# Designs tried in a protein design chat: VHH binders against C4-dicarboxylate transport sensor protein DctS (dctS). Part 29

Target 1, 216 residues: C4-dicarboxylate transport sensor protein DctS (dctS), of Rhodobacter capsulatus (Rhodopseudomonas capsulata) (p37739r437to652)
Amino acid sequence: TLAHELNQPLAAIASYAAGGLNLFDQPEPNLTMLRQAFEKMGAQARRAGLVIRRVQDFVKKRTPQLAALDLSEVLAEALSITAPVAREHRVKLASLIEGRIPGVQADRILIEQVLVNLIRNGVEAMAEGPRTGDDLTVRLARAGAAVTIEVMDRGPGISDAVAASLFDPFTSTKSEGMGMGLNICRSIVEMHHGSLSHGPRAGGGTVFTVTLPVPQ
Key: E = the ipSAE of ESMFold2; O = the ipSAE of OpenDDE; V2 = 0.75 times the mean of E and O plus 0.25 times the DockQ between their complexes.

## First folded at step 25 (VHH; framework vhh_7nfr_2)

Design bb1 (from aa4 with P105F; at its last look DockQ between E and O 0.13; V2 from the best seeds 0.00; counts 0 for: pae E 17.6 > 2, placed apart)
Fold by OpenDDE, look of step 25:
Structure bb1 (fold): chain B 216 residues (1-216), chain A 118 residues (1-118)
Amino acid sequence: as target 1 above (216 residues)
Amino acid sequence: QVQLQESGGGLVQPGGSLRLSCAASGFTFSYYTMHWVRQAPGEGREWVSVISNSGGNTYYADSVKGRFTIARDNVKNTLYLLMDSLKSDDTAVYYCAAGLYYDEFDYWGQGTQVTVSS
């Protein structure tokens, strides 16, 4: 996970710092070793910086711009972005597009981020808990005057207790913090006059449903 | 030596306004999302607002939407919260928090007291 990737260099920095301090406390500090410790800390800091840049690229700065959006394309992109993490956790990503999907008025980048986050959350749920299967499936369909995007995982599900605060920023269903919280996802979807909900998946797991209105 | 220091709290009448500040140091401020979180007496922590690392995205709790404005100055390493139309229910200790992710709070301030009372 990104969090893990960041924690590694940080831990290394702390370790080198501790080592450096120990060297410093010696009766005859070895200046060469001290220098090396600092050099190593610098290198790890730079590495951490790269990880952070990746995170920044994931969450793009954007003023919401609504335009006609092909959700099929966005879905394809989201799946591509999340493919590495899915592979890491041995999750098979699948998509199902049912029927003709009308265009929606939406911000491409924001909706993509929502989908990426939901998919990642699903993958993490499958990684951290008992699985009822190996697939995470995203279903895109038209529902009357709306389009639905269902992110369906095979994780342990969501308990009632967690469900009550699922969209609270303080609630975490994952061990590692990744992406934006569900509350942010909901806010983004609501900005599009849609809704974000969750429910149980048949056979086990959770379904997160994004509903977006179709322009009349 | 990460530090977040809130200021600007105080006593204000209903309908009044306050501006909170949070001075950050000891970390790369522009890498982090910044949050305001509040805690009323006897209640749990309530998330109030978040601003993205660059300031391009802001989000608010429903309870404060339309009344509060979050902002940041990455040159000054300072987070702000402009609170308008304050209500008694806004009385709380307000905390500044920093996180690499929107759902993470890696660093916290000590908080500043806001009291809305007639």
Scores: ipSAE 0.007, ipTM 0.254, lowest interface PAE 10.6, mean pLDDT 86
Fold by ESMFold2, look of step 25:
Structure bb1 (fold): chain B 216 residues (1-216), chain A 118 residues (1-118)
Amino acid sequence: as target 1 above (216 residues)
Amino acid sequence: QVQLQESGGGLVQPGGSLRLSCAASGFTFSYYTMHWVRQAPGEGREWVSVISNSGGNTYYADSVKGRFTIARDNVKNTLYLLMDSLKSDDTAVYYCAAGLYYDEFDYWGQGTQVTVSS
């Protein structure tokens, strides 16, 4: 249910709020732990908002609402939303923004959902198998008439058997939510006149690449 | 030890009906969302239907909507799939699966064959 998908972030918010109040009431409150509690509450509130938007988009069969978009801002938000799950699995999230990134025509909500799902997929891959490192890096760069967003994990990679079904709605991509699998991510990106591809990361792991056109 | 055991498959003519059952043990059945998933020869797995832990919410793939009915009996720990108006496209191995959420498939049965042919 929608209520079940929202209960996780809401329960987390309540827990962090209770813990934060206990810390606040101590004779010498640990301000670092208080700050962390507020950060975690904020991240879970954004996660709940993302769940609501995902359900709303599914219900309305949303056509993307394209507008000028700063991808660096969307990336920062996606990293913030995924930070708690990455921290829980001891994955270090990093970003690399190479040079000037021009604006693109995109639906902010849908692209944010794509990035969150790709990052979560990489975190889960790194949590469930052998790793070649602890960092998941998202690289944002311009490539000619396009901008690329590369989500690079250090998990075990993709077998030939898994690659054949990678974008099926049922096939586990290690990115499981309200049915937002890699096939839906590909559809969203293609509605934006872009592409979603994958390949091996040098030294181990997987790279998922989102390519979006730059307006001329 | 979690066990999911399907039964009720068989050979039917087009337009016929079957009732599949999935007997569950080794976990608290009433806590789990239950699914039917099928795999046709030479194809990947196709999700068919899901029912919430209480039985209050059901969802179906467009390919089976209106013809198939998912149900559960939390007293007997059994999942059902009523299949009506069967077509040749419904020929597949049918699996039951369990997860705590609608998009999880943590436990799987061994499958039961359904064959629809003239």
Scores: ipSAE 0.000, ipTM 0.101, lowest interface PAE 17.6, mean pLDDT 78
ESMFold2 (binder alone), look of step 25: mean pLDDT 89; pTM 0.900

Design bb2 (from aa4 with H35N; at its last look DockQ between E and O 0.01; V2 from the best seeds 0.00; counts 0 for: pae E 19.5 > 2, placed apart)
Fold by ESMFold2, look of step 25:
Structure bb2 (fold): chain B 216 residues (1-216), chain A 118 residues (1-118)
Amino acid sequence: as target 1 above (216 residues)
Amino acid sequence: QVQLQESGGGLVQPGGSLRLSCAASGFTFSYYTMNWVRQAPGEGREWVSVISNSGGNTYYADSVKGRFTIARDNVKNTLYLLMDSLKSDDTAVYYCAAGLYYDEPDYWGQGTQVTVSS
């Protein structure tokens, strides 16, 4: 899967970094092996970047291919994909599935990418600014004729100035140059006849809410 | 009502193989990251392997990398650990654990003993 392809280079980077530190700490460090560890980390970072760009290019050209979709499974996969970056920044990922969630008509690949992007944005906000806590929680619930997905971080929140530019395709708050912007997430959700909104989280932080219609 | 029940442990000689299973019930298995954790006598816990909820990501401790394989079956609600090329250092009680947080399991099994005797 796309999750497997993306997370494998990240796991490899962590492994080479651990091995490189062990080599560095030896009484007589083997500089040739240490150099090789850095080279392998660099290669895996480039591989991860190519995977991300391939997905972004695919999303930009893809019309949604709607099918019955279990949002609980897509959320679980998105959490798995984002776990390494959350761990890197000491963010605790959690999910809360409220009751029985009906299937929606959605493109799994596109919705997975929206969730991954929103979770990464929340993790990065918590890493780059003051926090009101260490948990990022994704809540999945039914609200009448719709299902809501709330991505709730504990970052500093969104100023009015930042809110005005949230969906500008030329502005990014991410530290990585390979991220997918919130404007693309909104476009994907709107192509699914849903909406993407934001607001404050009780106790501090931001909630991004995706709303998708339930067929009836 | 949550149950994690390990099986497949036992006595093997060095170089041998074992397949551990963990049967899960009482929770939605496909939402949980699954872990194998071991503890040898007189030592702390060691996270042996972790598998994401879908099975798409796996992590292995350096001590077992290349010898152990973690897998899950979300239809049968079962976690597996295939252990090859077993060494005396692999002797431990092996625990199945489940967590929504990727570094803190919420549920633990009772463990199954693996003994590698030379």
Scores: ipSAE 0.000, ipTM 0.105, lowest interface PAE 19.5, mean pLDDT 79
Fold by OpenDDE, look of step 25:
Structure bb2 (fold): chain B 216 residues (1-216), chain A 118 residues (1-118)
Amino acid sequence: as target 1 above (216 residues)
Amino acid sequence: QVQLQESGGGLVQPGGSLRLSCAASGFTFSYYTMNWVRQAPGEGREWVSVISNSGGNTYYADSVKGRFTIARDNVKNTLYLLMDSLKSDDTAVYYCAAGLYYDEPDYWGQGTQVTVSS
C-alpha cells in the first residue's frame, strides 16, 4: 500500500506537468491555468513528501518484527516504489532472481525500506554523475547459508574518500533528503544479523550488497 | 523512564587505561545500538564508538582505533568502553548514548569526566 500511496501523488504530478506542457505549447497559453497546474503539482509533491516522512518516522520508532519473509515479494514492492524516480531520471530498473530463494527471518517493512533506499541512491548516482549505462539491476541469489541482494547501479562509483565515511554513524549524505541514509540501512541489515557492503560494478558503477542469513 | 548512567571516569596519566561503564534502564537495551560520544572543552561532540544491538559489530572513530574497545552485556544492560594508551587529547566528557540505528541517538547519559594529564 505504500507504493500506492506514493505513486498516486507522483502520478498526479506527472499528469499536471503534462497538462502544463500542453498549455504552454498553445499559441496563447492560459497563464492562469498554468499557474494552477504548478500549484497542484506543488501540493502533490508535498503530499508525497509527507507520506515518505511518515514512513521514515514509523521505521525509526518501530520495534522490529521478524517473520518468514519472501524477499522476491519485497523486491517487487521496492521496485514499484522506486519506479517513478527511476523513470524521471531515465533509469531502467531490472531484477534478476537466480535460483530458488529461501525465506529469511526478517522485518518486511525494514528490509523494504533498505531496498528502496539503496535503489534510490543508485538512481540518484546515475542521475548526478556520468553513467556507464542506463540500467540499475537488483540481483537476488542464494549464497550458501545466506541470501544476497545486490543493488547495482551505473553511476560514477564511490571514491575512496567517500567510501571511508559512507557508513559512519550520525552521518548521512541525505540528512534532509528522502532517503534514510546508508548508516541506517546498515543498522537495519545488521539488526537482521546480516551485512551491508559496497564495491565496484564491472563496467562501471557501484554494487551494494545486502547479505541476510537463511534460517537453519 | 529511560536512564543512562556513566561511571568509571577520572584522572589518568598518559599511557594509562580506564574502563567506562554505562548502566541502562527504562528501555529494551538489547534492541538499541549503544554509542560512546565525547566532548572536549571548547569543542563539539565527537563520536567515539558504537556497538550493534547484539554486540556482533563494532565501529570506532579513527582517533581511537586500536586503543579503545567497546563492549556490552545485554543481560546486565551495561555498556563498556575500555580505553588503553590514553593521550592528552582524549580528555573529555564521555557520554553514553542509545539509538535504534547508527544515526542520531535517542537517549543520552549525563556523562563522565575523563582527564588525561601528566
Scores: ipSAE 0.412, ipTM 0.748, lowest interface PAE 0.9, mean pLDDT 90
ESMFold2 (binder alone), look of step 25: mean pLDDT 89; pTM 0.903

Design bb3 (from aa4 with Y101W; at its last look DockQ between E and O 0.81; V2 from the best seeds 0.00; counts 0 for: pae E 12.7 > 2)
Fold by ESMFold2, look of step 25:
Structure bb3 (fold): chain B 216 residues (1-216), chain A 118 residues (1-118)
Amino acid sequence: as target 1 above (216 residues)
Amino acid sequence: QVQLQESGGGLVQPGGSLRLSCAASGFTFSYYTMHWVRQAPGEGREWVSVISNSGGNTYYADSVKGRFTIARDNVKNTLYLLMDSLKSDDTAVYYCAAGLWYDEPDYWGQGTQVTVSS
């Protein structure tokens, strides 16, 4: 999985950093071993970068391949992938699955990337300004002929100025979040015959809602 | 093999109208965001308009807003650009482009010349 492939080099970096710090704090640091720790951290960082590039290149060249998909499983993977960035910003990731969620016709890789992007955008919003709490929650529910996926952050909310340009392809893709823009997420969702919308979260923050149709 | 073939360009007087078409084949048209991009002689490329795969979202450069209309027919696999109130500054080669993303086309057409002159 992408989570497993990224967690390995990240764990190695953390281990080499801890070992390097211990060496550095010795009364007579071994400079050769300290240099090796930095070299190994660099190698693992490049390995993580290659994993990310491989996935992004695949997604950008992929046409949607619709199949029966369990959204609960995709959400679990997206949460695993975004856990490191959430920890860096002291954001607690949670999910709420309401009732039995029917399968949808979707491309797992593309929907996973939408969820990853929306979660990262929420985490970054919570890092940029005042928070109403530390939880980012993803809610899955069925609403009649559709399934909704709500990504709910506790950040400062969306100003009227930002709301006007959220999905504009002529606006910077780095307006919020550290990756793909919201216009790309909407394109993917529309390829799946769904919609992407936003609104205020009760108690503060923003909700991004993905709506996907349920087959009969 | 992917093909995008533009048509409908030509010579028109200022204030005139023109309709460009782009016939698509070799890919699933309804999955792709479609673009019109123009290039005047000696200039860089300018994104004119973008339309989402469903047709539900459209975007226009400020220079063409209110004058140009983008549309698509996912049954006939055809993209359109309706150009009204044409100005000399609209003179360019107009390219049809397709991508899965709003901002990154994967496929490009050959272009069709639009010339606005008195």
Scores: ipSAE 0.000, ipTM 0.264, lowest interface PAE 12.7, mean pLDDT 81
Fold by OpenDDE, look of step 25:
Structure bb3 (fold): chain B 216 residues (1-216), chain A 118 residues (1-118)
Amino acid sequence: as target 1 above (216 residues)
Amino acid sequence: QVQLQESGGGLVQPGGSLRLSCAASGFTFSYYTMHWVRQAPGEGREWVSVISNSGGNTYYADSVKGRFTIARDNVKNTLYLLMDSLKSDDTAVYYCAAGLWYDEPDYWGQGTQVTVSS
């Protein structure tokens, strides 16, 4: 799985880092070994980068294929993919599935990318600003003839000024890492005849809401 | 085969109006964001406008805001650009483009010439 392919090099990086730190704490640190650890970390980071780029390229160029999709599975995968970055920033990922979730007609890969992006954005928001808590929670629920996916962070929120351009295709493009711009997320969701919105989270933070229609 | 064919260009006086059309085929039109991009003589390509898959969201370059309107008909697989209050600076070849995402179009038309001159 994508999660597995990505998490392997990330885990290796973490391992080398831990090893490096241990070496550093020695009375006479072995500089050669330290250098090797850093070199290996770099190599693994590059490998992870390649995996991400490959996925991004694939997503961008592939023809969308809509099929019956279990969003619970997609959510689980997205959480797995984002788990390393969440841990890095001491964010606890949580999921809440409320009730029976009907299948949606959707492209698994694209929806997964949307969720990954939203979760990562939330984690980053929590890392960069004051937190009102340590959890990022994703809630999956049915709302009438639609399913809602709420990605709820505990970050500083989104100012009105930022909100005005949040989905602007030319101002919000994050080229770094796995991050697709929110505009891409919106495009994907709209492709599925859904909607993407944002609002404040009670107690502090932001909620991004993906709404997807349920087939009638 | 993906095809984008622009039409509606021509010569117009300053203050005039034109409507460009772009006929699309060979791909699922409703899955793609549609763009207008223009290139003036001696200048690089300038993004003009983009419309979302469903048509629910539109964006414009500052240079054309309030004057140009982008629209699409997903039944007819057609993209439109209504250009009002045209200026000499609007003279360019206008290209229709399609992309799954806003950031980079995947397909391009051949372009249609728009000339604004007295």
Scores: ipSAE 0.177, ipTM 0.589, lowest interface PAE 2.6, mean pLDDT 89
ESMFold2 (binder alone), look of step 25: mean pLDDT 88; pTM 0.893

Design bb4 (from aa4 with T33R; at its last look DockQ between E and O 0.01; V2 from the best seeds 0.00; counts 0 for: pae E 19.3 > 2, placed apart)
Fold by ESMFold2, look of step 25:
Order: sequence, then C-alpha cells, then structure tokens
Structure bb4 (fold): chain B 216 residues (1-216), chain A 118 residues (1-118)
Amino acid sequence: as target 1 above (216 residues)
Amino acid sequence: QVQLQESGGGLVQPGGSLRLSCAASGFTFSYYRMHWVRQAPGEGREWVSVISNSGGNTYYADSVKGRFTIARDNVKNTLYLLMDSLKSDDTAVYYCAAGLYYDEPDYWGQGTQVTVSS
C-alpha cells in the first residue's frame, strides 16, 4: 500500500531523529555520528518523495482497476500518510463524515493518490502563504447519486488567473503552491467518471471538491 | 505563491569569478532538492548542478566540475552557485529550480545572465 511504502521511510526518519537527539544530548557529542544521522534522515525523505513520484508515473501508464471501495477508509489512510507533513507545518488535519457513505467503484491506489495530493497541496498552501486558520478539513458526504470529498484549507486562496488555468493541460500551475499535481488528480477523477472542482472556503481558504458517482 | 529569484549575474572576464544567489519563498525550501540549469543563446537547457535537501550531497556536470560549487542555506532559504575559473563557454542565462525528483523540477526562477567576455 501507499501508506506502508511511505510509513517505512517516515519511521526511519523518526528513528534517526531520536538517535540524533540522544547524540546531541551527550556531554561530548560525536559530530561524525550526528552528521550520519542527518544524512540518513535526508536519504529517507528523498525515498518518500520517490515513492510518491513512482505512483504518479504509474498513473500515467495504468488503466484503473475498479472495485467496491470504502471512501472513509481511503480518507483515513490519506490523512495518516499526510499527518507528518501537516504536523511539521503546524496544520491540524480533521475529517467530517456526514452520514452513511455508499461504496463507489474505484481504484484504491489511484484515489489514495488524489486525496494525498489534494491534502498535501492544501498543507503547502497554508505553509507557503498567509493563513486564515490552522485547520485543514476533509468532508465526505453523499449528494444524491454522488459522493463528494471536499478538501478545505485555510491558505491564501487561488487568484483569478490561477483559477482560469488550473486544469488546462496546456498551462502549468506548478509554479503556484496550490497547483502541483492537480492535472494528474483531474485525470484520475475523470477516469472514475467524476469531477474535480474548486471554490472559496467560507471564512478563508480554498475548497477542492471531488465528486464520484454512486453505482445504481 | 512560489518564487525563485536569481541574482548575482553580470559581465566578467575569462578566469574570473561570480557568485549567484537564488532567494526562495512560498514553499518549504528544506524539503526540495535545488538545481542550477543554464541556457546559452540558441542552445537547449544544460543541467549544471544539484544539491540535496540537506546540502550533504552535491553533483556537478562534467563541464563545470572542479570550477563551480553549489551550496544552500536552509535558514535563509537561499541557494548559491560559486563560479570560479569562468570560460566563454559558461556564458548563459542561469536558472535555479526546485523539485522532489532529480529529472523533473517543479519550480523555476526567471534566470540571471552571466556573460564571460574578454
């Protein structure tokens, strides 16, 4: 799973950080071993980045493998995966599951990728610019014949110029903090016969909304 | 809003030195590998150097190895390129770039001109 592949380097980082702090607290710290601990942490952070990129490259080459999927479990996994980066930026992750959420036909790996990318983009927006609060909330609800997943951040919001180009395949938004990976997310959602949209969050910030059909 | 802004370019004689800076804002600088890439007039982009997010690993193109030094300051969110023993072939616009992946940077600066001329 994506969580397993990311949790391995994250656990290693935590271990090296704890070991590094123990070395730092010695009366005569061994600077060579401290450097080694930092280098190993850096290597594991890069490994986590390569795992994410491998999933992105896989999406470009893969036909979705649809199966009945519990979106609440996928959301819990995505929140677990993004929790360390949210904590590093002092962002509080929360979820709100409204009522009973029917199953959808989806590829678990691809939908996890969408949720992780949207949450990470929201966390980075809140880290990179002014904030209207410290919470990022994901709301999961049924809307008629569809399920909606709303990723709501407290960042600076999206300018009109960025909004107009956000999903244009001939225009890159990667130079904006909110735009990284969104074209891939749109492609995945469309492969699932859904939609990805955005709008302002009440009280400040941005909402990205994924809509997926419920099978008849 | 992500910004990478290069500075420190200019005109220098062969054998001279320059220090380029790249000020970063709008993203978590310490998570990203940083790159220098150059483009001479009428040519494609040429990779110059990359530095790991921690600064512990550096890599250079053969054309600049031993003459250029890449460095970063994660407190000041600044990337540097120290350029020594400059040659006319080093004349180019120099861009800084940031990415999680070595072969596809996510963010690019606007560039700074370096001209090596006698």
Scores: ipSAE 0.000, ipTM 0.087, lowest interface PAE 19.3, mean pLDDT 78
Fold by OpenDDE, look of step 25:
Structure bb4 (fold): chain B 216 residues (1-216), chain A 118 residues (1-118)
Amino acid sequence: as target 1 above (216 residues)
Amino acid sequence: QVQLQESGGGLVQPGGSLRLSCAASGFTFSYYRMHWVRQAPGEGREWVSVISNSGGNTYYADSVKGRFTIARDNVKNTLYLLMDSLKSDDTAVYYCAAGLYYDEPDYWGQGTQVTVSS
């Protein structure tokens, strides 16, 4: 799976990092070895980036495949995928699963991409602006005949002006970055007969809410 | 083979109305967002309207808001554009387009000419 392909370089990065830390903790750290470890980490990060791009490209033309989906698993994967960027910006990722979450009929790859994108956007928001905290929290809960996924950041929030155009289909949200635009997220969610909304987070930040229907 | 075929264009007087249709085939219509895009002579392409896959959400350019209505019939695989209170500035070739997730459509029709003139 694409997710698996992404996890390989990430795991390698983690391994090199661990090795680097061990080297660092030596009384006389070998600087050459440390440098090599960092170089290897960088290379793996670049590889991961390529995989992400490939996934994005794949998603562009992917015919939706709806199946029973465990959102908790998808969330775990999304958090794993975004963990490196979160660490880079000193953001603590957290998840909260409230109650039993029913399965939804959804495309795993597309929903995963939505979550990855929302989480990434949240992390970036926290990196670029003043923070009200260090945590980005994703909450998964059942709300009646739907499941809600809330991606909650501690960034500067979204101004009214930006909010007005946030989901404007005519506004090129070509994020200069690796991320899918919010418009794409919305489109994906809408394809699943769900909704994507945003609002302020208590204490500061933004909450993006994905709502997906539960099969009756 | 994917096909988008526009129809309903023509000559109309200012203040008049037209209804455009776009017949779609060769793809799962209900998975796609559908777009109307127009191109006036000597000008670039202008986005006119977008409708979500289920039809629940519609969006309009400011230039046509309040005058144009986008609709779709997923059973008939047809996209519609109701154009009221037409103006000379609405003269253009109108294209039907289909896109899955991105703003850039994946498929385009050949277009239908709309001319608003006294």
Scores: ipSAE 0.410, ipTM 0.759, lowest interface PAE 1.3, mean pLDDT 89
ESMFold2 (binder alone), look of step 25: mean pLDDT 88; pTM 0.898

Design bb5 (from aa4 with N53R; at its last look DockQ between E and O 0.09; V2 from the best seeds 0.00; counts 0 for: pae E 13.9 > 2, placed apart)
Fold by OpenDDE, look of step 25:
Structure bb5 (fold): chain B 216 residues (1-216), chain A 118 residues (1-118)
Amino acid sequence: as target 1 above (216 residues)
Amino acid sequence: QVQLQESGGGLVQPGGSLRLSCAASGFTFSYYTMHWVRQAPGEGREWVSVISRSGGNTYYADSVKGRFTIARDNVKNTLYLLMDSLKSDDTAVYYCAAGLYYDEPDYWGQGTQVTVSS
């Protein structure tokens, strides 16, 4: 699985990092071993990057296949995929499923990618700026004839200036790291006749809201 | 076969208006975001405007914002660009493009020349 392919190199990186730290804490750190650890981390990171790029390329060329989808399962998978990066940045991932969630007509792969990207972005936001908390929470709920997925971080929030261009397709050329741009996320959601929006999180942070229609 | 055919380009005076059209065929038009991209002589390609699948969302480059209007007719499989208050700097080949996503078009037209000159 994609999750497995990504988690392997990430876990390796974490392992080498831990090993490196242990070496560093020795009275006479072995610099050769430290260097090797860092080199191995780099190699694993590159490997993970390739996997991500492959997925991104696949997604970009994929014709959406809509089918009945259990969003709870997709959410669980997305959380699994993002768990390593969250741990690295000491972010606690949490999920909240409120009530019975109806099935939606959606492409599993594309929606999963959206969630992974939003979660990753949230984790990164929490890593780069002052935090108002340590949790990133994803809430799944029904809202009338739609289902909402809220990715809620505890990062510094989004300034008005940044908000204005957040989904701007022309800004997609910016090196946003290994993640998908928010504009792609919006496009995917729109393919599903849904919407993607953002707003402030109470107590600090940002909420990204994916809304998907429930089949009548 | 996917085809995008631009039309409506030409010579116009500064302050004038033009309406570009792009006829699309060979793919499900309503499934794609549609883009206008231009390339001036000696310059790279510049994004001009993008419209969502349904037409509900439109985006413009700062250089054309307030002057250009992108629209689409999904029944006619046609993309439009209304260009008002044209400037000399708007002189370029204008390309119609279609993409599943906003970031990178998958299909391109041959382009239509727009020349703004007194």
Scores: ipSAE 0.330, ipTM 0.688, lowest interface PAE 1.5, mean pLDDT 90
Fold by ESMFold2, look of step 25:
Structure bb5 (fold): chain B 216 residues (1-216), chain A 118 residues (1-118)
Amino acid sequence: as target 1 above (216 residues)
Amino acid sequence: QVQLQESGGGLVQPGGSLRLSCAASGFTFSYYTMHWVRQAPGEGREWVSVISRSGGNTYYADSVKGRFTIARDNVKNTLYLLMDSLKSDDTAVYYCAAGLYYDEPDYWGQGTQVTVSS
């Protein structure tokens, strides 16, 4: 499973970090062994990155299997999948389903991955900077001939400070992160004839909006 | 549908100047960090420059620093690259790109060819 494949390198990193701290605290630290501990942590971080890349590649290569889909059920699953990471960062997940939501023609696996990614992105934004509250809310509603899914976080939002820190996206030593990028989410939504957009959340934070057409 | 369209490339002699433009549509331009990236024949992509959402912060690769200037117009949704003192090593296809977070850009243009030859 994905969880198992990620837990292996994460556990190894924790082990090497604990060992490295023990070595560092010795009266005469063995610098050769300490360097080896850092090298092994780096290798496991790269292994975790390869697992994440494999998931992203699988999603990119998948041909959508369109079928009638109940978005409320998929949202419930996405919230369940992301609950552990939200708990780790003390983020409260909530949903708001407004009225009856018609079925859409979509690939359950791909849409679930979009929702998981957007929720994780919001949780991580709330963990990385100042935030205006602890709640991340997903709103599901119908807007005419479309259904909208709004993922609303309370993170710092999109700012020039974040933009100013991004000046070399292609360095070979770039830190590997968890999850999939927004570009993959946008591609999936567009393959479903929808759109992915963003804007400010009232009171602070960011809203990402997925719009999917309702068949007639 | 998101669109980034570069223009302004061409043939120029060493020491010459060019201005590249990138017209953006289909997204909120002022929310994105904008990039120029180039690819020379037989080489991988090389980051050239990046400009913050407001235009207040700019960064350059060492190979172009002092010669190139990145700018943006958030009213016209247009990104620019002012290229001065061009060298043959600057010959490449230049791509406009847009990123929302500090990871790889989300959107890419089709590129415009810049050729610097005697």
Scores: ipSAE 0.000, ipTM 0.182, lowest interface PAE 13.9, mean pLDDT 78
ESMFold2 (binder alone), look of step 25: mean pLDDT 88; pTM 0.892

